# VH-VL binders against Putative ATP-dependent RNA helicase TDRD12 (TDRD12), part 4

Target 1, 87 residues: Putative ATP-dependent RNA helicase TDRD12 (TDRD12), of Bombyx mori (Silk moth) (q1xg89r1618to1704)
Amino acid sequence: LSKPKICWSQNKNTVKLKILIAGIEDYKLKIEDRAVAFSANHCDVEYGFKLELYGVVDVNKSRHSNKGQYVLVTMTKLMCRNWLALT
Below, E stands for the ipSAE of ESMFold2; O stands for the ipSAE of OpenDDE; V2 stands for 0.75 times the mean of E and O plus 0.25 times the DockQ between their complexes.

## First folded at step 17 (VH-VL)

Design X2 (from V2 with heavy chain S100D)
Fold by OpenDDE, look of step 17:
Structure X2 (fold): chain C 87 residues (1-87), chain A 121 residues (1-121), chain B 107 residues (1-107)
Amino acid sequence: as target 1 above (87 residues)
Amino acid sequence: QVQLVQSGAEVKKPGASVKVSCKAFGYTFTGHWMHWVRQAPGQGLEWVGWINPNEGYTKYAQKFQGRVTMTRDTSISTAYMELSRLRSDDTAVYYCARWDEDWDFGAFDVWGQGTMVTVSS
Amino acid sequence: DIQMTQSPSSVSASVGDRVTIACRASQDISSYLNWYQQRPGKAPQLLIYASSSLQSGVPSRFSGSGSGTDFTLTINSLQPEDFATYYCQQYDWFPYTFGGGTKLEIK
């Protein structure tokens, strides 16, 4: 599997991931308490990753969407504090 | 100043092709996705597709798949949209629009003046 | 695709009036909504981005609010140059989609 480029940002309450695969149509994404997994096929390339998150997130308050130019994952932190790193 | 300047109006017969140009001024052309949006007379706005001027990657609305081709010439900061097998319902003003993004929030902050394409027998 | 529904489709008002335009999304789009103004014979222009952020150079009489599925554009103290068609646009989920537009006419 090829790991796509990922950017991330945060505030006290949320962590956001940009999965930089432009033009992607179908993908699988699973948010867990302390992990996020992604898989997709695009232009005959298989992409995938599973990240163990630095902190715990509320799965039920988290979301993802295909922005067309990238996939955005917005995760809600259980603890309201900045993470030292994504993983 | 930042602006997009499009080519002039076109009149075409059904079945023909049209190629509209959009030249960018005042910013780094390869630094922003370029989108195309059209508007039929008296109607709303319809998204056609985008091109990443840096790599040339494109994505089109499914409605136009197989008929539209978006290209760019980075040497002259110009984007192109070609629509083939034209029909009467392709009659519209075609806009190029720059997408500007602050992390995950973006918008079409600069628009071309529009190019009227008329398709009639 | 996400459907964007604007209401009303047209509205008549006078200079100085307060006008509110509604935009509803077929599903939750968070705050990923923009508003555009299109004057007759002109290209659209960006007014509001991220649901409530005023674009640079846009008069403060324009404001946007809302999140999730319901959004509003408000024009306080309508000016002559404000008579135009207004569009909302979502980009939460590809492909980008626009509302049907609201034509603001002079009474």
Scores: ipSAE 0.907, ipTM 0.962, lowest interface PAE 0.5, mean pLDDT 96
Fold by ESMFold2, fold request of step 21:
Structure X2 (fold): chain C 87 residues (1-87), chain A 121 residues (1-121), chain B 107 residues (1-107)
Amino acid sequence: as target 1 above (87 residues)
Amino acid sequence: QVQLVQSGAEVKKPGASVKVSCKAFGYTFTGHWMHWVRQAPGQGLEWVGWINPNEGYTKYAQKFQGRVTMTRDTSISTAYMELSRLRSDDTAVYYCARWDEDWDFGAFDVWGQGTMVTVSS
Amino acid sequence: DIQMTQSPSSVSASVGDRVTIACRASQDISSYLNWYQQRPGKAPQLLIYASSSLQSGVPSRFSGSGSGTDFTLTINSLQPEDFATYYCQQYDWFPYTFGGGTKLEIK
């Protein structure tokens, strides 16, 4: 599976992940307490990844959306402190 | 000084095509995505489509798919929108607008002055 | 598509009044909402981004608030130059969508 380019940022409460695929029409995204998984078929390319996260997130307070230029994943940290890394 | 300058007003017959230009000044043209938004007389704003000026990638609202083509010429920092098979309900002011984004918070921070396209039967 | 509903559709007020304009999204859009001002015969101009952040050069009498589905634009001391139509716009889900507008008339 092709892995899309990803970037991320955080504050003490949230981790945000950008999945840099523009114009995607359909995708699957699953947020688990320590993992996030993505898959999509876009322009005849199969994309996918699964990341094991550095810390624990509150799945019920986490969300994702298609912003057009990228897919944004916003994950609420279970413990409000900075992570040393994404994974 | 960042600005977008559009071509002048157009009057067209049904079935014709129109091509509107949008010239960018005061910033790196390929550094921001360009959108087109229209506004029919007395109505609200309607998204038409976008172009990534760097690579030419485009996406259009479904209602315009097959009738609109967005292009650009990076050597003169100019974006174009062409709408074909015009009908009277295409009468609107057409705006180009730059999308500016600070990581995940973005907006249309600079708009062209608008180009009135009138389609009369 | 996310529907954006503005209320009221129009309002008439006097110079110096405090005016509020509401915008409601058909689903949670977090803080991914902008406000634009459109003076008669002019292009829209950005006022507020990220729900509550004031764009550079916009007078401090303008403010925005809200998160989720309900958002408010407030003008704390209405001036004659504030005669315009105001639009909210969401960018949480593509395609981006605009509210129907609120026309503010000065008495």
Scores: ipSAE 0.805, ipTM 0.926, lowest interface PAE 0.8, mean pLDDT 93
Fold by OpenDDE, look of step 20:
Structure X2 (fold): chain C 87 residues (1-87), chain A 121 residues (1-121), chain B 107 residues (1-107)
Amino acid sequence: as target 1 above (87 residues)
Amino acid sequence: QVQLVQSGAEVKKPGASVKVSCKAFGYTFTGHWMHWVRQAPGQGLEWVGWINPNEGYTKYAQKFQGRVTMTRDTSISTAYMELSRLRSDDTAVYYCARWDEDWDFGAFDVWGQGTMVTVSS
Amino acid sequence: DIQMTQSPSSVSASVGDRVTIACRASQDISSYLNWYQQRPGKAPQLLIYASSSLQSGVPSRFSGSGSGTDFTLTINSLQPEDFATYYCQQYDWFPYTFGGGTKLEIK
């Protein structure tokens, strides 16, 4: 299982992840209160990860979408403060 | 200044192939994804595909899968789109368009002038 | 694929008028919506990105609003050069899709 490249950004209210698999079509992604899990097969490579998040997120206010060039995960923080790290 | 300059108009017969070029000026060619969008006469805009000029990875709209090939030559900052097995409904103006992102917010901020491709018997 | 529906398909207006163009997405696309202007015989030009951000060099009379499924492009005081076709475009979900366009004509 290969871990895809991930970059992240945040503001006071939101954490965003870019899962950098260009051209990906099908994937599984699960956002939990303090974790995010991802799995996909792309070009005969199995990708996956599960990250324990630094803070707690509101699952119901979080979303993800396939931008084509990457998968974007947008998570809403329960606490409006900057995270010292993603995990 | 940032600019995309495309090759000239093409007239092709059905079954033929066409290759359109798009040369980039005024920016780092490999730093932006290049997309292709076409527009049939009097119609709207249709996304064709993209290429990552850095690695050369491509993704095409399902409609064009198997008929379209996107390539690039980084040495001359030029992207190419080749469409094969042409048919009349491929008649359109083909645009290359640079995709620019501010992290997750992106747009086609620079467009080529377009290349008219006419397919007729 | 996400369907983008623009309304109206065409609109007639006069210089100085305020014009509003609507764009509706078939599903929630957050703020991942752009607006383009295309003058006759020319390539599209970016007007608004991220639903409401004005592209550099674009006159302030242009503005965008909306999120989720409903978006609006507004031109506060039409100028002669504004008569063109306008397109919305979503990039929330691959593949990117465009609205059908709104042709703004001189009354």
Scores: ipSAE 0.914, ipTM 0.964, lowest interface PAE 0.5, mean pLDDT 97
Fold by ESMFold2, fold request of step 21:
Parts: structure tokens; sequence; C-alpha cells
Structure X2 (fold): chain C 87 residues (1-87), chain A 121 residues (1-121), chain B 107 residues (1-107)
């Protein structure tokens, strides 16, 4: 499976992840307490990854959406603290 | 100053094609995606499609698929939209608009002045 | 596609009035909502992004609020230059969609 380019950022409350696939029509994304999984088939390339996150997120306050130029994942941290790394 | 300057008004017959240009000034043309939005007289705004000027990647609204082509020439910082097999309901002002984004923010922050395309018999 | 519904479709008001314009999304779009102003014969201009953030150069008499499905644009103390058509636009899910517009006219 090809791993798409990923960028991330954070503040004390949230971690944001950009999955840099433009024009995607369908994808699967699952947010768990300490993991994020992504998969898609786009332009005959199968993409996928699973990240085990540095900290714990609140699944019910986390979301994702297709922004067109990328998929944005916004994860609400359970503890309001900066992470040292994404994973 | 950032600006987008479009080509002049066009009058066309049904069945013809039109090509509208949009020249960018005051920013790195390949640094932002360019969109096209149209507005029929007295009506609202309708998204037509986008082009990534860096790569030339395009995507079009389903309504225009097969009739619209978006291109660019990076050497002159210019985007183009060509609409073929024109119908009277394609009469509209066509705008190019720059999409500004940073993380979860996004908006059309700069618009061309618009190009009126009139389709009449 | 996410449908955006604006109300009212038009409003008449006087200089100095306070006006509110509503925009409703067909599903939760978080705060991913923009407002544009279009003066007669002119291109649209960005007013507000991310539901409530003013674009640079926009007077503070404009404000936006809302999240989820219901959003408002408020203009305090209308000025002559504010008589225009206002559009909301969602950018949570591609394709981006606009509301039908609200025309603000001089009473």
Amino acid sequence: as target 1 above (87 residues)
Amino acid sequence: QVQLVQSGAEVKKPGASVKVSCKAFGYTFTGHWMHWVRQAPGQGLEWVGWINPNEGYTKYAQKFQGRVTMTRDTSISTAYMELSRLRSDDTAVYYCARWDEDWDFGAFDVWGQGTMVTVSS
Amino acid sequence: DIQMTQSPSSVSASVGDRVTIACRASQDISSYLNWYQQRPGKAPQLLIYASSSLQSGVPSRFSGSGSGTDFTLTINSLQPEDFATYYCQQYDWFPYTFGGGTKLEIK
C-alpha cells in the first residue's frame, strides 16, 4: 500500500492531520483512542496507513472531512498538552 | 498588489466554444489553486472547477464534465477556462478566483473582475 | 453535495440599521463557512472565513457566528456601501457550495 504524504500540526487541544491526496472521491478513515487508520483507492493507486498516536484522543470530539485538495483530520486531545511527536 | 485580470466579454452562438483567460499578478502563480465560478444574470454563484497551476491537475463539477477544459501557462502566470457546445443557459459572468488555504482554513480571497459570456442566436 | 440555504432572500433596511442574515447547511459543517459580499456589477469579495474570522480590511461592524448547521452574518450600523448581495459558502466537503444569496437593499 502506498503511504500518502502527511503533514500535521497541533495546539494544546487538538492535533490536525492533512492527508495530501487531491480530488479523492471515497476513502475510509477510522479514529480510535490512540490510532488513526486511512485507506483509499485513487487513480488506481491503493493508499493506506495506520498511525499509533503519541497521546490519547477523544474519538467523539474528533472528525474528518474531504477538503478537496486534501483530507483533514482534526483530533481532540484527551489531555490539553502538546505532544512531543505525532506518533 | 495581488490581482487577477480576465479577458474581455464574449458574444457567442449556441454550439460554439469560448476560452476565458485569467492573468495573475503580485503572487507566486503556482502557489495557489485557481478556481472558476460562474454567475448567470440575476442568479447565484456556481462552482465550475479547479486547476492546480503547478501540475496542471484539474477537476470539474459534474454538470460541466465533458464540456469544460481548464489549462494554464505558468510562464505568463495565466489560467484558462474553455467551455464548448455552448447553450443559452451558459450565459453568465465567469470568474476566476484564487483559493487561499492554510490547514483547515480556506476561502476565495481574490477574484478576477469577471468575463461576461453571452450565448444567443 | 451539501446544500446551503440562505434567508431571507432579500431585505430592505436603512442606513444605521442592524441586519442579520442566516445560512443553513444540510449537514454539520463545523465552522467551515465563508461569507462573501457582492456589490452590484462587481466581483464577490471575501468578508468572513471560518464562520467568524474577519478578512483583512473588513470593517468591524461585520461579524459572523455559528457552527454545525446554522450560521449568521450580522452587520451593525449599516453604511451606504453595505447595500449588496451576500453569499455564504461551505468548504467542509468538496464540492464547495454557495447559498442562494441575500440581497440587501436601501429602504
Scores: ipSAE 0.728, ipTM 0.908, lowest interface PAE 1.1, mean pLDDT 93
Fold by OpenDDE, fold request of step 21:
Structure X2 (fold): chain C 87 residues (1-87), chain A 121 residues (1-121), chain B 107 residues (1-107)
Amino acid sequence: as target 1 above (87 residues)
Amino acid sequence: QVQLVQSGAEVKKPGASVKVSCKAFGYTFTGHWMHWVRQAPGQGLEWVGWINPNEGYTKYAQKFQGRVTMTRDTSISTAYMELSRLRSDDTAVYYCARWDEDWDFGAFDVWGQGTMVTVSS
Amino acid sequence: DIQMTQSPSSVSASVGDRVTIACRASQDISSYLNWYQQRPGKAPQLLIYASSSLQSGVPSRFSGSGSGTDFTLTINSLQPEDFATYYCQQYDWFPYTFGGGTKLEIK
């Protein structure tokens, strides 16, 4: 199992993750209150990770989409403040 | 100034192949994904595929999978799109377009002038 | 794939008029929507990115609004050079898709 390259950014209300697998088609992603899990197969390589988040997110207000060049995960924070770290 | 300059118009027979070039000026070629978009006469815009000039990774629309090949030559900041087994409905203006992205928001901010490809018997 | 529907497909207007073009996505695309202008015989040019951000060098008479599924391009006080075809484009979900275009013609 390989861990893909991940980049993240944030503002007061949201945390965004870029999962850098260019050209990916199918993947599984689950957002929980304090965790995000990802799995996918691309070019015969199995990718996956599960991150314990620094803070709590609102699952119902969070989303993800395949941008083609990467998968973007946008999570809405319960507490409107900057995180000291992603995990 | 930043610009993309494409090769000239092409006239091809059905079943033939065409290779269009797109040379980049005024910016770091490997720093931006290059996309290709085509437009049939009097019609809208259709995404064909992209290439990451840095590593050379490509992704094509399903419609063109197995028939299109995108490449690049970083030494001359040039991207190429080759379309094989041409048919009449491939007749279109083909554009290369630079994708500029600020974290997660992006757009095609620079376009080539377009290359007309005519496929007719 | 995400379908983008523009309306109207064509519109006639005069110099100085206010024109509004609509773009609807088949699903929520947040603000991942761009607008392009294409003059006859020319390549498309970027007008608006991220739904409402004006591209550098584009006149302020152009503006974009909307989020989710419904978006609008507005041109205040049309100029002669504004008669062209306009396209919306989503990039929330691969593959990128364009609206069918709206042709703005002189009345």
Scores: ipSAE 0.919, ipTM 0.965, lowest interface PAE 0.5, mean pLDDT 97
Fold by ESMFold2, look of step 20:
Structure X2 (fold): chain C 87 residues (1-87), chain A 121 residues (1-121), chain B 107 residues (1-107)
Amino acid sequence: as target 1 above (87 residues)
Amino acid sequence: QVQLVQSGAEVKKPGASVKVSCKAFGYTFTGHWMHWVRQAPGQGLEWVGWINPNEGYTKYAQKFQGRVTMTRDTSISTAYMELSRLRSDDTAVYYCARWDEDWDFGAFDVWGQGTMVTVSS
Amino acid sequence: DIQMTQSPSSVSASVGDRVTIACRASQDISSYLNWYQQRPGKAPQLLIYASSSLQSGVPSRFSGSGSGTDFTLTINSLQPEDFATYYCQQYDWFPYTFGGGTKLEIK
């Protein structure tokens, strides 16, 4: 599986992850309390990863969307403080 | 001064093609994705497609797939939209618009003046 | 595709009035909504981004609010130059889509 480029940012309440694949039409994304998993087939390339998160997120207050230039994952932190790293 | 300047109005017959140009001034052309949006007379705005000027990647709205082509020439900071097999309902003003984004919040912050394309028998 | 519904389609108001324009998304789009103003014969111009952030150079009488599915553009103390058509636009889910527009006519 090819691993897409990612970047991320945070504030005390939220972690945002960009999955840098432009023009993707279909993908699968699952957010768990301490993990996020992604998979997609795009232009005959099979992409995927599972990421173990630094902290715990509230799955019910987390979301994702296809913004065109990338897939955005927005995760609400369970404890509202800055993480040292994404993982 | 940041601006987008489009080519002049076009009158075409059904079945013909039109190519609209959009020249960028005052910013690094390859640093922003370019979109095309059209507006039929008296109607709202309709997204046509985008091009990444740096790499040339394009994606089009489903209704235009197969008859729109977006290209660019980075040496003259110009984007192009060509629409083929024109029909009367393609009569519209065609805008180029720059997408500007601050991490995850973006918008069309600069628009061309528009190019009227009229398709009539 | 996400459908964006604006209401009303047209409104007439007097100088000094407060005008409210609504935009509703067919699904949750968080705060990924912009507002554009289009004066007659002109290209659209960015007014509000990120649902509620005022673009630089836009008069403070304009404000935006909302998140999720329901969004509002408010013009406080309407001026003659505010005669225009206003469009909302979502960018949460590609392809980006616009509302049908609200034409604001000055009585």
Scores: ipSAE 0.817, ipTM 0.929, lowest interface PAE 0.8, mean pLDDT 93

Design X2 (from V2 with heavy chain S100D)
Fold by OpenDDE, fold request of step 21:
Structure X2 (fold): chain C 87 residues (1-87), chain A 121 residues (1-121), chain B 107 residues (1-107)
Amino acid sequence: as target 1 above (87 residues)
Amino acid sequence: QVQLVQSGAEVKKPGASVKVSCKAFGYTFTGHWMHWVRQAPGQGLEWVGWINPNEGYTKYAQKFQGRVTMTRDTSISTAYMELSRLRSDDTAVYYCARWDEDWDFGAFDVWGQGTMVTVSS
Amino acid sequence: DIQMTQSPSSVSASVGDRVTIACRASQDISSYLNWYQQRPGKAPQLLIYASSSLQSGVPSRFSGSGSGTDFTLTINSLQPEDFATYYCQQYDWFPYTFGGGTKLEIK
């Protein structure tokens, strides 16, 4: 599997991921308490990753959407503090 | 001054093709996605597609798949939209629009003046 | 696709009036909504981004509110140049979609 380019940002309450696959249509994404998994096929390239998160997130308050230019994953932190790293 | 300047009005017959240009001024052309939006007379706005001017990647609305082609010439900061196999319901004003994004929030903050494309027999 | 429904489709008002335009999304789009103004014969212009952020250069009489599925554009003390058509636009989920528009006319 090819790992797509990922960039992230955070504030005290949320972590956001951009999965940079422009033009992507179909993908699988699973947010868990301390992990996020992604898989997709785009232009005959298989993409995928599973990241163990630095902190714990509230799965029920987290969401993702396909922006077309990228997939945005918005995760709500259980603990309201900045992470030293994504993983 | 940041602005987008589009080519002039077009009159085409059904089955023909039209290519509209959109030249960017006042900003780094490759730094923003360029979108195209059209508006039929007296109707609302319809998203057509986008192009990443840096890599040239494109994505089109399903409605236009197979008929629309978006390209760019970075040397002259110009985006192009070509629509083929024109039909009467393609009659509309076609806009190019710059997408400005602050991480995950964005908007069409700059629009071209629009190009009227009339398709009639 | 996400459907955007604006209401009303048209509204008549007078200079100085307060006007409210509604935009409803078919699903939760968080705050990924923009408002545009289009004067007759002109291209759309950005008014509000991220649901409630006023675009630079836009008069403060314009304001946006809402999140999730229901959004509102408010114009306080209408000015003559405000009579135009207004559109909401979502970009939470590809493809981007616009509301049907609200035409603000002079009473």
Scores: ipSAE 0.920, ipTM 0.965, lowest interface PAE 0.5, mean pLDDT 97
Fold by ESMFold2, fold request of step 21:
Structure X2 (fold): chain C 87 residues (1-87), chain A 121 residues (1-121), chain B 107 residues (1-107)
Amino acid sequence: as target 1 above (87 residues)
Amino acid sequence: QVQLVQSGAEVKKPGASVKVSCKAFGYTFTGHWMHWVRQAPGQGLEWVGWINPNEGYTKYAQKFQGRVTMTRDTSISTAYMELSRLRSDDTAVYYCARWDEDWDFGAFDVWGQGTMVTVSS
Amino acid sequence: DIQMTQSPSSVSASVGDRVTIACRASQDISSYLNWYQQRPGKAPQLLIYASSSLQSGVPSRFSGSGSGTDFTLTINSLQPEDFATYYCQQYDWFPYTFGGGTKLEIK
């Protein structure tokens, strides 16, 4: 499985993750309370990863969307504080 | 000053092709994705497609797939849109627009002046 | 595709009036919504990004609000240069889509 480039950002309430694959038409994304998993087949390349997160997120208040230039994952933190790292 | 300057108006017959150019000024051309948006007379805005000028990667709205080709020449900071097998409902003003993004918030912050393409018998 | 519905399609108003334009998305788009102004015969111009942030150089009489599915553009004291067509645009989910436009005309 090829691992796509990712980057991330946060504030005290949210963690945002960019999955830097442009033009993806279909993907699978699963958000768990302390993990996020991604997979896709794009241009005959299989992509995938699973990250174990630094903190705990509220799955029901978390979302993802295909913005075209990347997939955006927005995760709501259970505890309103800055994480030291993504994982 | 950031500016996009497009080629002049075109009059075409059905079945012909048109190629519109969009020259960028005042910024690093390969640093922003370029989009094309059209507007039929008296109508709203319709997204046509995009090009990543750095890599040449393109993606088109499904209704244009197979009829539109977007290219660029990075040496002259110019993007192109070619639409083939023209029909009367392709009559529109065609805009290039730069997508500018601050992490996850983006917008079309600079637009070309538009190119009128008229398709008539 | 996400459908964007603007209302009203047209508004007649006078200089000095307060005007409100609505935009509704067919699904939750968070705050990933922009507003554009198009004066007659001109290209669209960015007015508001991220639902409520004014683009540089946009007068403070313009404001945007909303999140989720319902968004509003408000002009608090219309000026002659504000008579134009206004478009919302979502970019939460590709492909990007525009509302049908709201034409703001002089009474």
Scores: ipSAE 0.801, ipTM 0.928, lowest interface PAE 0.9, mean pLDDT 93

